# VH-VL binders against b7kms5, part 285

Target 1, 80 residues: b7kms5
Amino acid sequence: DTFETVRNTIRIESEVDESLRQLCHEERITKETWLEAAYLYLCEKPEELAQVIQLAQERLSQRKAIADYKRAKTMQERFL
Key: E = the ipSAE of ESMFold2; O = the ipSAE of OpenDDE; V2 = 0.75 times the mean of E and O plus 0.25 times the DockQ between their complexes.

## First folded at step 18 (VH-VL)

Design p_3 (framework fv_miptenalimab; at its last look DockQ between E and O 0.93; V2 from the best seeds 0.69)
Fold by OpenDDE, look of step 18:
Structure p_3 (fold): chain C 80 residues (1-80), chain A 124 residues (1-124), chain B 107 residues (1-107)
Amino acid sequence: as target 1 above (80 residues)
Amino acid sequence: QVTLVESGGGVVQPGRSLRLSCAFSGFSLSTRGVGVGWIRQAPGKGLEWVALIYWDDDKRYNPALKSRFTISRDNSKNTLYLQMNSLRAEDTAVYFCAHRTYSFEKWTSFFDYWGQGTTVTVSS
Amino acid sequence: DIQMTQSPSFLSASVGDRVSITCKASQGIRSYLAWYQQKPGKAPKLLIYAASTLQSGVPDRFSGSGSGTDFTLTISSLQPEDFATYYCQQLNHWPLTFGQGTKLEIK
């Protein structure tokens, strides 16, 4: 096993991030090791992974919708 | 060499209980990623998933059967069990146990080895 | 629940024929589909998983294709030992569900 790591920049919804941060603190783990463990665990249970993927897709759609709304609003403000 | 052998089938009256066993070899249910499940087949009908147990003792059930059926294991004996309570005529079937594994690269699971099944007949 | 519908339910063919069996999911299941072969009085045998990956030991005359909701199992040249019932199974949602089966009979 190697312990080489890759730097990642992830943006997590603030409420989720806070909750995850608290959990990691209480359990003396890091968000990084939590993500690694969670992914590997789900890979071993792809029946569950499929559900998580669907949830993730829904969340992404919501993010896009919000972003589109903000862009539209900004455009309106510029031309009105 | 994975093998699964079901036993415990028989003829029972409605309302009775029955416990099926599945003795397996060639793998351990303690191994990460391994699962074992029950799938049944009514006479002349198709396949119906019953339950699944993972290596970490996590369990999944067919919602239609969850209230009456319990899946469990004894790792020391390499044996899977299916406790069936309040049996009904519609529970009449061949019950198969099957080895469940997954593909890391394909992100999917499958039942790659099956026992020959044990027959359960529920009749008054 | 996800309903899996196979077509046809019955298929008659001759040795050497190219045959195809379809499986349709009531909703998208990505590629989380397996195909099984079952002969009378025997346990099902895994043929294909992940929609198109051939299980080890299975002859390459068997192939699977499709994604989303439409899937196909193809036998390029039917052999005598291939006459059996075939089932598709989705592994994308709980509960796991199977197609009703396709019985492939000799013509």
Scores: ipSAE 0.637, ipTM 0.895, lowest interface PAE 0.7, mean pLDDT 95
Fold by ESMFold2, look of step 18:
Structure p_3 (fold): chain C 80 residues (1-80), chain A 124 residues (1-124), chain B 107 residues (1-107)
Amino acid sequence: as target 1 above (80 residues)
Amino acid sequence: QVTLVESGGGVVQPGRSLRLSCAFSGFSLSTRGVGVGWIRQAPGKGLEWVALIYWDDDKRYNPALKSRFTISRDNSKNTLYLQMNSLRAEDTAVYFCAHRTYSFEKWTSFFDYWGQGTTVTVSS
Amino acid sequence: DIQMTQSPSFLSASVGDRVSITCKASQGIRSYLAWYQQKPGKAPKLLIYAASTLQSGVPDRFSGSGSGTDFTLTISSLQPEDFATYYCQQLNHWPLTFGQGTKLEIK
């Protein structure tokens, strides 16, 4: 019940961020309150939280694969 | 304390319908994080999850049964229902209703209180 | 569907014995697993949730361990009231599935 918060920085894929910004605007909420609400709600339905975690793992793997590809391509280009 | 009592079981012929009731006390289905499920057990066999209803009326079904079974509730009567249509011999079982809750700290749910069950027999 | 396989299906033991029952999931279920005890003609009773957290009022001779796919229920010293059938249940993936049960019998 206090409004003690921590500052953090989160990188969100651009298409997702655009959609989330639109949603938050339409609903007159902020990204941080959406994040808090989504987490708290999913904690009340752990069966659904499990599905979100699975999707998050898939997205993490995809982001790692893209990052690894970009690093490998950059290294290859440095030695041409 | 928390109690659940099933009723409405009986002997029916294949193809018939039956509605089970679960009268409960000691909790409210309007409380966030609460749910009630139906679990069944064929004679001499193990447990099989049938359906779950959440406090917000969200529902989940065993895919093998969802075309024939419908979970619903009446919060004013503290009663949960299971409508079973097109009954088959394989639906013969004891049907339990069970209180579902969750642990915020463990990120999981569980069925902590169960009724004693009502018996459904589907027989020619 | 996630299949839950319990081993053994039948276990004979004497009062005072230490026994273990295993439950293997066909896919990872983290720690989203519960253990139940059921006596003939009675409803199941929750023993353990979150793989290892003992439900209130359950004797401390019961314990659970494991995560991922392999889980164990242990009873450190069997009492006469512990002869029953034990079920695991995963709550990680729809549909919620139970193991086939382990019947713990008097030797």
Scores: ipSAE 0.568, ipTM 0.866, lowest interface PAE 1.5, mean pLDDT 91
ESMFold2 (binder alone), look of step 18: mean pLDDT 92; pTM 0.944

Design p_4 (framework fv_miptenalimab; at its last look DockQ between E and O 0.03; V2 from the best seeds 0.00; counts 0 for: pae E 6.8 > 2, placed apart)
Fold by ESMFold2, look of step 18:
Structure p_4 (fold): chain C 80 residues (1-80), chain A 124 residues (1-124), chain B 107 residues (1-107)
Amino acid sequence: as target 1 above (80 residues)
Amino acid sequence: QVTLVESGGGVVQPGRSLRLSCAFSGFSLSTRGVGVGWIRQAPGKGLEWVALIYWDDDKRYNPALKSRFTISRDNSKNTLYLQMNSLRAEDTAVYFCAHRTYSFEKWTSFFDYWGQGTTVTVSS
Amino acid sequence: DIQMTQSPSFLSASVGDRVSITCKASQGIRSYLAWYQQKPGKAPKLLIYAASTLQSGVPDRFSGSGSGTDFTLTISSLQPEDFATYYCQQFHHWPLTFGQGTKLEIK
């Protein structure tokens, strides 16, 4: 029947977002449908979903490390 | 640099088995995103994909060969294997192993480095 | 299976010529196509991936174009070392498949 949707805001690293937008534009799909399709495909293969989760965890750690580095560098430059 | 060297080819009678080896260096099959494939070429013919193994041990096979051929690896020796059972004359070919990589930006994979091949001859 | 059909199967040309080799997929493969060069007794060498991106170390006289089902490899000024067999290959659908090859010979 009728699909209900929710509106959400997400933050995506700029290089990844540009690549995804370009792919979606060239393939004439939306980011939303791509995300939905990717998730639905992975749900049938928990081993593959686990790999995606591992990568997501690594990316979260990297984003935190970069943010911490930038804050520390900014404090160092203010002192100098 | 990436290097792949195939071995284990030879002349064998139909119905027999043979195990090919691909010794590699300059990369690790444990590295995320890496794979290695087997591709064969019959005399005077084109290229035919045989099998592919990924860094996580996931495997893909040419459906026509899956019942008789098995790809495997030994990461401690930087070597992968192609076990070939119930060999037929049509399996006569040069067998190459090739490093597989992918492009994050282009959404594709490709074989960027190839070994020089090992020859298998199945003679009746 | 995706059938990859190359044209022509054989091509005779002279040094300095511009040549083009086409590859047609039986179904859409987006731009998930590679071109390889193979000389007699040697392994294939990757020239182009993603239909149009040159592999590192490949001379810029090689170029690739196309998307969907129709692809072209072009050599703008043929050199003596370019006489070889060329293969296209798709990496979009299982099983992976190659074109039948285009043999480029000295005229």
Scores: ipSAE 0.016, ipTM 0.655, lowest interface PAE 6.8, mean pLDDT 87
Fold by OpenDDE, look of step 18:
Structure p_4 (fold): chain C 80 residues (1-80), chain A 124 residues (1-124), chain B 107 residues (1-107)
Amino acid sequence: as target 1 above (80 residues)
Amino acid sequence: QVTLVESGGGVVQPGRSLRLSCAFSGFSLSTRGVGVGWIRQAPGKGLEWVALIYWDDDKRYNPALKSRFTISRDNSKNTLYLQMNSLRAEDTAVYFCAHRTYSFEKWTSFFDYWGQGTTVTVSS
Amino acid sequence: DIQMTQSPSFLSASVGDRVSITCKASQGIRSYLAWYQQKPGKAPKLLIYAASTLQSGVPDRFSGSGSGTDFTLTISSLQPEDFATYYCQQFHHWPLTFGQGTKLEIK
């Protein structure tokens, strides 16, 4: 492994990001290495990975709902 | 060559305790991704998952049995244990230990190797 | 808990027959399903994992299909050594649970 990295733009909920940032600071790691480690760890525990995936799907649904609401509101404001 | 051999089974009275052992070879429970679990089978019945221990000593239990059963390991001896307390008649079963592994590409786990089991009989 | 329901519970067939056993999960489990074969007095043997991946050393007359809630184990041409009890198991949710089993008997 050459540790070649790929640049990614990840948008995280502000409160979660702040909490994660604090954790990484205290543990002297980075969000990047945390994400890598967490994913690899969960891959080795698919039983747990399945649970995380469910949670992630729920969060995605929530994001979509919020986005839809905002779009609808914006449209309403345009035509009123 | 993965092998698992259960031992410690026998006849016990209700309320008693029993510790089962599973001696394994061909793998190490210190290896990342490895797990070992207990699965039991009552006479003439199906399979019931009991507990699982991961390489990092993380443990999972059947909620119905968690209060009475404890899974543990001795890596130096390549041995898995199941401490069973307050045994009941319904605990009568063949107890299997099984090697648990995972597929990275399929994101799933499975029990790929099983011991032949040890019989536990709880009767007054 | 996730309930796994196999169908049928008992199946009679002849050598050479094509047979199918179904497993239904009470909720979606993606492909987190394994199939085992158990002969009397013996330990279960892994046949299929990830719903459709054949375990090494298992004859290719065995195959698995399905995802979500409905799964099928198929034996394309039944051999004498295939008469046994078969179990499905999910790895998607704690606690791990098995189907009640399907006993495949010789007709």
Scores: ipSAE 0.699, ipTM 0.908, lowest interface PAE 0.7, mean pLDDT 95
ESMFold2 (binder alone), look of step 18: mean pLDDT 93; pTM 0.957

Design p_5 (framework fv_miptenalimab; at its last look DockQ between E and O 0.93; V2 from the best seeds 0.69)
Fold by ESMFold2, look of step 18:
Structure p_5 (fold): chain C 80 residues (1-80), chain A 124 residues (1-124), chain B 107 residues (1-107)
Amino acid sequence: as target 1 above (80 residues)
Amino acid sequence: QVTLVESGGGVVQPGRSLRLSCAFSGFSLSTRGVGVGWIRQAPGKGLEWVALIYWDDDKRYNPALKSRFTISRDNSKNTLYLQMNSLRAEDTAVYFCAHRTYSYEKWTSFFDYWGQGTTVTVSS
Amino acid sequence: DIQMTQSPSFLSASVGDRVSITCKASQGIRSYLAWYQQKPGKAPKLLIYAASTLQSGVPDRFSGSGSGTDFTLTISSLQPEDFATYYCQQFNHWPLTFGQGTKLEIK
């Protein structure tokens, strides 16, 4: 009887978020319905889902590298 | 019962064209998540993927063959075609069509049913 | 292109033996791998998808394992009908590619 949804917070790169918001506005959909539709569609084409996962892994690594650089720079500045 | 039957093979000279057919039953190529692939096997050799068509008419090709091979379909006949142009001796093979489906839970697809193949021989 | 390398290329074994065939991908393919059996003059038959999930109607003496780049097909007790050529295939990266095959022969 009751349909279950969950609420989560996520962080999206600001330029990507702005572009996604504009797309969703123009298409008269929401980010959450876009996300659900994209996931379900890619599940029907797992060959393409694999490419999305590869890109997601690259972006995750890039975020980690930036965070590590910032920590290293902060530590370097403490030893001036 | 899923079945696929290939036809249209034969002996042809290099540089000529040939169109293969894959007649299928037990599934619809309009069903979301469904596709059909073409795979070939040269004499005494292993399997080589040729092309894939999805339910939404999206198509993928082996890059080595994309300039010469084209998939099309006729929904009213439950048949798809492989048009092969500028044939070369290296195209000599048994050509299979195979039903493609997916697993939502496993996030993968696979070729679960295969036809028996049709033989193409490209010879001078 | 992702190269799929099977080992061994040829395997000689007796009925009742336990055998394993390996497949190595040139790049990570997660678990997006299938195994096929092909008898001479016949079409391939799907055995396993998602690296370890047994296709319906396939005997449970077949099993698959592995993830990333290294995968194994195991037959726990060979039967006469298992003598065939076995292929792995990845579904992770275009173009779709197969291993070169492993021919399993009776000795």
Scores: ipSAE 0.465, ipTM 0.846, lowest interface PAE 1.9, mean pLDDT 91
Fold by OpenDDE, look of step 18:
Structure p_5 (fold): chain C 80 residues (1-80), chain A 124 residues (1-124), chain B 107 residues (1-107)
Amino acid sequence: as target 1 above (80 residues)
Amino acid sequence: QVTLVESGGGVVQPGRSLRLSCAFSGFSLSTRGVGVGWIRQAPGKGLEWVALIYWDDDKRYNPALKSRFTISRDNSKNTLYLQMNSLRAEDTAVYFCAHRTYSYEKWTSFFDYWGQGTTVTVSS
Amino acid sequence: DIQMTQSPSFLSASVGDRVSITCKASQGIRSYLAWYQQKPGKAPKLLIYAASTLQSGVPDRFSGSGSGTDFTLTISSLQPEDFATYYCQQFNHWPLTFGQGTKLEIK
């Protein structure tokens, strides 16, 4: 098989990104290959994938909450 | 053709130990994505998941049984084991081993092949 | 743990009938739900996985539907060999859990 890659822009929480970067450096892999491997591994363990999905949903909810707070604060500052 | 055959069942007294075996063919537990699990069924009752072992030797247990039961495998013999210690009357059941696989498209797993079971009776 | 509750626990029907068995999860399990058929003295047989995908070799009179917490197994036209006990099982949370079963009896 030939490898064709797709460019993606992924925004990761800074602390998580730094930790992942360090891990990849120590293990001489890339974040890209780590993500690919992790996903494929979890696909083979859907029982665990389900857990990760729930965690991901929680993290997304947190991001949205923070974003909403920032928007509200900005609006308040504009009209006061 | 996937086949699973349980053995090792019998009558034992409470507090004793018993090891069940599951000889399987038609697949390898070394194959990525493959798992094999134990599911038991008390007389006249429903099904209860006991344990699961993955191809990479990762294991999952029913929390109620983890302290007493151990799942293991011998890939060279294509055999699954269930070591049961400190057996209790409530452990009386037919014990099934089942092939676990997954669907990449559906992101889910299932038990698609089952053995006929081996009977364990714990009584004084 | 996730509790799986089937209804009804017992069902009487006749050959040719359309029958439905429901399974309710105590919390959302997405589509990580399988249905099994078990006859007396035999091992369970997988019928449906991923809530609605028919296992190979299973007659198409069997169908599954639902997602989240509510699921249904339907037999469009009951055949003599379909009288058995049916179980649902979730794969979304550890520990894996089954419904208590639905015994389908001949009327």
Scores: ipSAE 0.767, ipTM 0.933, lowest interface PAE 0.6, mean pLDDT 95
ESMFold2 (binder alone), look of step 18: mean pLDDT 94; pTM 0.960

Design p_6 (framework fv_miptenalimab; at its last look DockQ between E and O 0.87; V2 from the best seeds 0.67)
Fold by ESMFold2, look of step 18:
Order: structure tokens, then sequence, then C-alpha cells
Structure p_6 (fold): chain C 80 residues (1-80), chain A 124 residues (1-124), chain B 107 residues (1-107)
């Protein structure tokens, strides 16, 4: 009653998701509680949160680069 | 009322050791999100971060000093210690301890209360 | 390591003046910067955290601005008690680092 929640859709790389699902299963927790706990813990150590954000930015750049490459390759194949 | 008081400074010869104390009140180092830092200031110079201890005993050190300086604590006395070994002339400074806290809304931390410092002089 | 470069290193000003001190980080630190005031023989005192948030009890003539790499501390109407050395400090990258300081003196 006191926990108000919101519904979200999140896309996670399949290998990362599989590893996270296995961890959550072994620890008898849910992905949702793991995500909430991780965020709250890192907020208490902003110096470490900053490093997680740096990694997240690197992963975002990697995803964008892969998406750009796939679009360019698809256009080239379309006109061969 | 948060207070921190450093002690244990003095004049020592190069190669010797000193242990500084930081006695604090008005907060608990067991409280989540709390920490204490050590910062030093050489004569006529700026501030240099030395070390930080978190409420969960996680500890971070300035890499240039990590091999020679260590933090310990005694929560029953509300006291931290900075053990300084193999002292050099460059370690001559006023040493401050400072309360560290964080802002959940701003995603950052800061040193909001400082002690008045204790002076270490390494004479060669 | 992140270098924090303050300018100017030394500043002379009169009571009532508006002054600004800058701090530049060698790479992005978002808004994770604090400003401290230090008077001779005294401990530093926190003025501003998160680049622009005033610490409680700090007069509103102090303000901070900036993000990324460029930050400014401004004192809008200088008072006699404001003559001191000012330091910026970042909390975004290990090791934690301070600027070299700006000494603000009375003309």
Amino acid sequence: as target 1 above (80 residues)
Amino acid sequence: QVTLVESGGGVVQPGRSLRLSCAFSGFSLSTRGVGVGWIRQAPGKGLEWVALIYWDDDRRYNPALKSRFTISRDNSKNTLYLQMNSLRAEDTAVYFCAHRTYSFEKWTSFFDYWGQGTTVTVSS
Amino acid sequence: DIQMTQSPSFLSASVGDRVSITCKASQGIKSYLAWYQQKPGKAPKLLIYAASTLQSGVPDRFSGSGSGTDFTLTISSLQPEDFATYYCQQFNHWPLTFGQGTKLEIK
C-alpha cells in the first residue's frame, strides 16, 4: 500500500539479462528489487555512482555506434 | 552540532612515524551516507586530499600516499586515526579532518564541517 | 587525475565590488564541484556544493554557476569578512582534487 510503483519497459542486452536473471534467482530476489537497491546504495556513495554513470555512457556510445553501423550496412546492401 | 578536533601533530625527523587523531561529535560514523576525510595543507600552499573513510569502513586514499598512510577508527570513542609512516619533508602540513555527507537530490558529496587542524613538521 | 585550475591566483578588490573566481576542470565533472572559503590560520568553510547550491548559513551574496568543465564563484557585493582564499574541489573522479586557490585581498 505504501509502495507506489510505475510500470516501465527496459531493453537489456541478452547476455547481461541472462546473467542478472541467474543472480536474482540464486539470491531469491527480483530484478526490480535489485535495481532499486543498486540505485539507492550508489546514491549514498556518489563517488562510486559517478563511475557507474561513466560505464553507462560508454555502453550507450557502443550501442549507438553499432546501430549506426547496421543502418549504414543495410543501406549499402539495399543498393548493391 | 558537528565538531571535529585533530591532535597528535608535532615536529619529527624524516623517516619517522606519527599518528594523528580526529575526535568528533554530533554525528555517528555508522550512519549510512556519512564519512570523514583527511585533507592537508603545506605552508603557503593549497589543499590536498589525503584519505576518506565511509560509514561501512570502505576506505579511499590519495594514491601518492597510500603506501605510507592508513586510517583506523574506534567508534566507541568517536575517534579516527591517521597513521603516517616514513615521513618526508613534503609531508609538512596542517592536517584537517572533515565530515563528509551527500545530497540524494544532487547526486554529489561534499565536506561540510572541518576541524581546525593539527600541524605536522618534518625537519631534515 | 583531474586537474582543477583556478584563476586568478591573486585578486585585489574593494569593499562593495563584485568579484568572480573561475575554476576549470581538465575533463568533465558535471556539477559535482564544491567551493570553500579559508581565512588565515583557520579551517576551510563550505560555501557551495553541487556547483550552485548554497550551504545553509552562507550569505546570498555568494553564488556559483557552471557545469562540465567551467565554473564560477561570484560575490556580488564584497564585505570585509570576505577577504580570504577560495578553493574549488571536485567529487566526481578519484582521487578527489582541489584547485590551487585564489587569494582575495583588500585594496
Scores: ipSAE 0.495, ipTM 0.855, lowest interface PAE 1.9, mean pLDDT 91
Fold by OpenDDE, look of step 18:
Structure p_6 (fold): chain C 80 residues (1-80), chain A 124 residues (1-124), chain B 107 residues (1-107)
Amino acid sequence: as target 1 above (80 residues)
Amino acid sequence: QVTLVESGGGVVQPGRSLRLSCAFSGFSLSTRGVGVGWIRQAPGKGLEWVALIYWDDDRRYNPALKSRFTISRDNSKNTLYLQMNSLRAEDTAVYFCAHRTYSFEKWTSFFDYWGQGTTVTVSS
Amino acid sequence: DIQMTQSPSFLSASVGDRVSITCKASQGIKSYLAWYQQKPGKAPKLLIYAASTLQSGVPDRFSGSGSGTDFTLTISSLQPEDFATYYCQQFNHWPLTFGQGTKLEIK
């Protein structure tokens, strides 16, 4: 088997990122290998994967809501 | 060739305990992605999921039964168990054990092999 | 819990008929649905998983369709051995739940 990596830019909420960083440090792993392992593990448990997907969708909705709010506020500041 | 054979069923009085066994072959519960579950069927009724155990010993239960039922396994014997305590009349059913696997491509699981079941009758 | 409702509960048909059984979920389950066939005194047999994927060894007269909340099992040309009870099951939410079953009887 060949091992090839793909470069990704992942933006993680700051508190979550810090917690994950700390965990990876303590466990002597990387965020990349953690993400790979976590995904593969969940793929083997699709019943649990479904739960994580729901949580991820909720988080995305929250991000969008915040972004929309910030955009609206910026527009108000520009035109008022 | 996957096979599952349930045993341990019988007639018991309410309040008693019973342990069911499921001897399986053709697979190992130590293999990643493998699970084995219990599904029961009351006489003339439909199917009801009871519990599931994964290869890593993670377990899931029907909330209605969690307090009384325990799923476990012995990998060295390739055997699944269901400990049933405080049995009730409504627990009367054929109990099936089933092999659970998953599709990596479809991100879903399914019960692809089933035993013939063992009958549990709870009556006073 | 997710309620799975099958329709009809009973279906009478003849050999050669095209028959369809519906399964409706109380909420979206994407495509995480399986169909089983059960004959009297026997264990259920997996027919279809992931809503539309035919299990190996199952005749291609069986097919599944649907996503979200509405699913259908279709038998294109009913054979004598197809008279049985059919169940749908969802794998999207704990606890795993089954439809109440559809009994397919000979007319």
Scores: ipSAE 0.721, ipTM 0.914, lowest interface PAE 0.6, mean pLDDT 95
ESMFold2 (binder alone), look of step 18: mean pLDDT 94; pTM 0.959

Design p_7 (framework fv_miptenalimab; at its last look DockQ between E and O 0.88; V2 from the best seeds 0.67)
Fold by OpenDDE, look of step 18:
Structure p_7 (fold): chain C 80 residues (1-80), chain A 124 residues (1-124), chain B 107 residues (1-107)
Amino acid sequence: as target 1 above (80 residues)
Amino acid sequence: QVTLVESGGGVVQPGRSLRLSCAFSGFSLSTRGVGVGWIRQAPGKGLEWVALIYWDDDKRYNPALKSRFTISRDNSKNTLYLQMNSLRAEDTAVYFCAHRTYSFERWTSFFDYWGQGTTVTVSS
Amino acid sequence: DIQMTQSPSFLSASVGDRVSITCKASQGIKSYLAWYQQKPGKAPKLLIYAASTLQSGVPDRFSGSGSGTDFTLTISSLQPEDFATYYCQQFNHWPLTFGQGTKLEIK
């Protein structure tokens, strides 16, 4: 088997990223290998994967709401 | 060839305990992605999920039964167990064990092989 | 819990008929649905998983469709051995839940 990696830019909420970084440090792993392992593990437990997907969708909705709010505020500041 | 054979069923009085066994072959519960579950069927009724155990010994239960039922396994014997305590009349059913697997492509699981079931009758 | 409701509960048909059984989920379950066939005194048999994928060894007269909340099992040309009870099951939420079943009887 060949092992090839793909470069990704992942933006993680700061508090979550810090917590994950600390965990990876303590466990002597990387965020990359953690993400790979977590995904593969959940793929083997689709019943649990479904739960994680729901949580991820909720988080995405929150991000969008915040972004929309910031955009609206910026527009107000520009035109008022 | 995957086979599952349930045993341990019988007639018991309310409040008693019973342990069911499921001997399986053709697969190992140590294999990643494998699960085995219990599903029961009351006489003339539909199917009800009872519990599921994964290869890593992670367990899931029907909330209505969790306090009284325990799923476990012995990998060395390729056997699944269901410990049933404080049995009630409504626990009367055929109990099936079923092999659970998953599709990587479709991100879903399913019960692809089932035993013929063992009958549990709870009556005074 | 997710309630799975099948319709009809009873269905009478003849050999050669095209029949359809519906399964409705109380909330969205995407495509995480399986169909089983059960004959009297026998264990359920997996027919379809992921809503539309035919299990190996199952005749292609069986097919599944749908996503979200509405699903359908179709038998294109009913055979004598197809008279049985059929169940849908969702795998999207704990606890796993089944439909109440559809009994397909010979007319």
Scores: ipSAE 0.706, ipTM 0.909, lowest interface PAE 0.6, mean pLDDT 95
Fold by ESMFold2, look of step 18:
Structure p_7 (fold): chain C 80 residues (1-80), chain A 124 residues (1-124), chain B 107 residues (1-107)
Amino acid sequence: as target 1 above (80 residues)
Amino acid sequence: QVTLVESGGGVVQPGRSLRLSCAFSGFSLSTRGVGVGWIRQAPGKGLEWVALIYWDDDKRYNPALKSRFTISRDNSKNTLYLQMNSLRAEDTAVYFCAHRTYSFERWTSFFDYWGQGTTVTVSS
Amino acid sequence: DIQMTQSPSFLSASVGDRVSITCKASQGIKSYLAWYQQKPGKAPKLLIYAASTLQSGVPDRFSGSGSGTDFTLTISSLQPEDFATYYCQQFNHWPLTFGQGTKLEIK
């Protein structure tokens, strides 16, 4: 009856992780069970899954822009 | 075998109300991932989505219609209703109900089985 | 609202022809598109979902392709029973919307 699992590492924005950790603590669940439940629920409502994907794409672009800015600042400081 | 049958259509004056029924068999609206949509087609025109109800009683409406149209279920699991208030001439159409399901593998939903429709005519 | 624009609006063809109908979305909808066939006085019938997946019981002369904004329904060898109106529909954005239809007629 034991679920087979895969171990993963992920990076989450610190403010988002803090909020999610507080929710999981209050509801007495874990981040992994929340993630599994959220994905399974959204797969049953693909119309809503599409909106989550749009948000994820926006967040990915934001994280890339921040990373690009930091690399540009490092290059600028190296050649001052 | 999935079957949907609409009823309750008729001729009605503008400003009046009408309640359509969708009686279904071969599925349960309590089953996760299942829903029923309402779609209408004015004479000689294309298809227009009206509303969708999910297995968990969550509902979505065409924004142009949501102030006047409401989905509800009977206490029986095999019938749902579309209440249409303040009817206008432009609501004249054949109204279909359709079974909505999803594909886990393709991450999309679709209307796979349709009823034959019931005709609503709004005329003075 | 996502506009779904079908081309052509009318199509004349002969039995045995290969025909294609296109559907263009005003914004990206990934592959979340269905194709329906409707004959006069009848309900629509699902042909294809997820842009390219054939519904059970639909003849394999029907196929779908595309993603993003541009989609195509193809009938490889037209049969007499295929003369009908065809609609695309997207499931990616609220409200759900249909194309205006393509009427396929005998030439």
Scores: ipSAE 0.491, ipTM 0.849, lowest interface PAE 1.9, mean pLDDT 91
ESMFold2 (binder alone), look of step 18: mean pLDDT 94; pTM 0.959

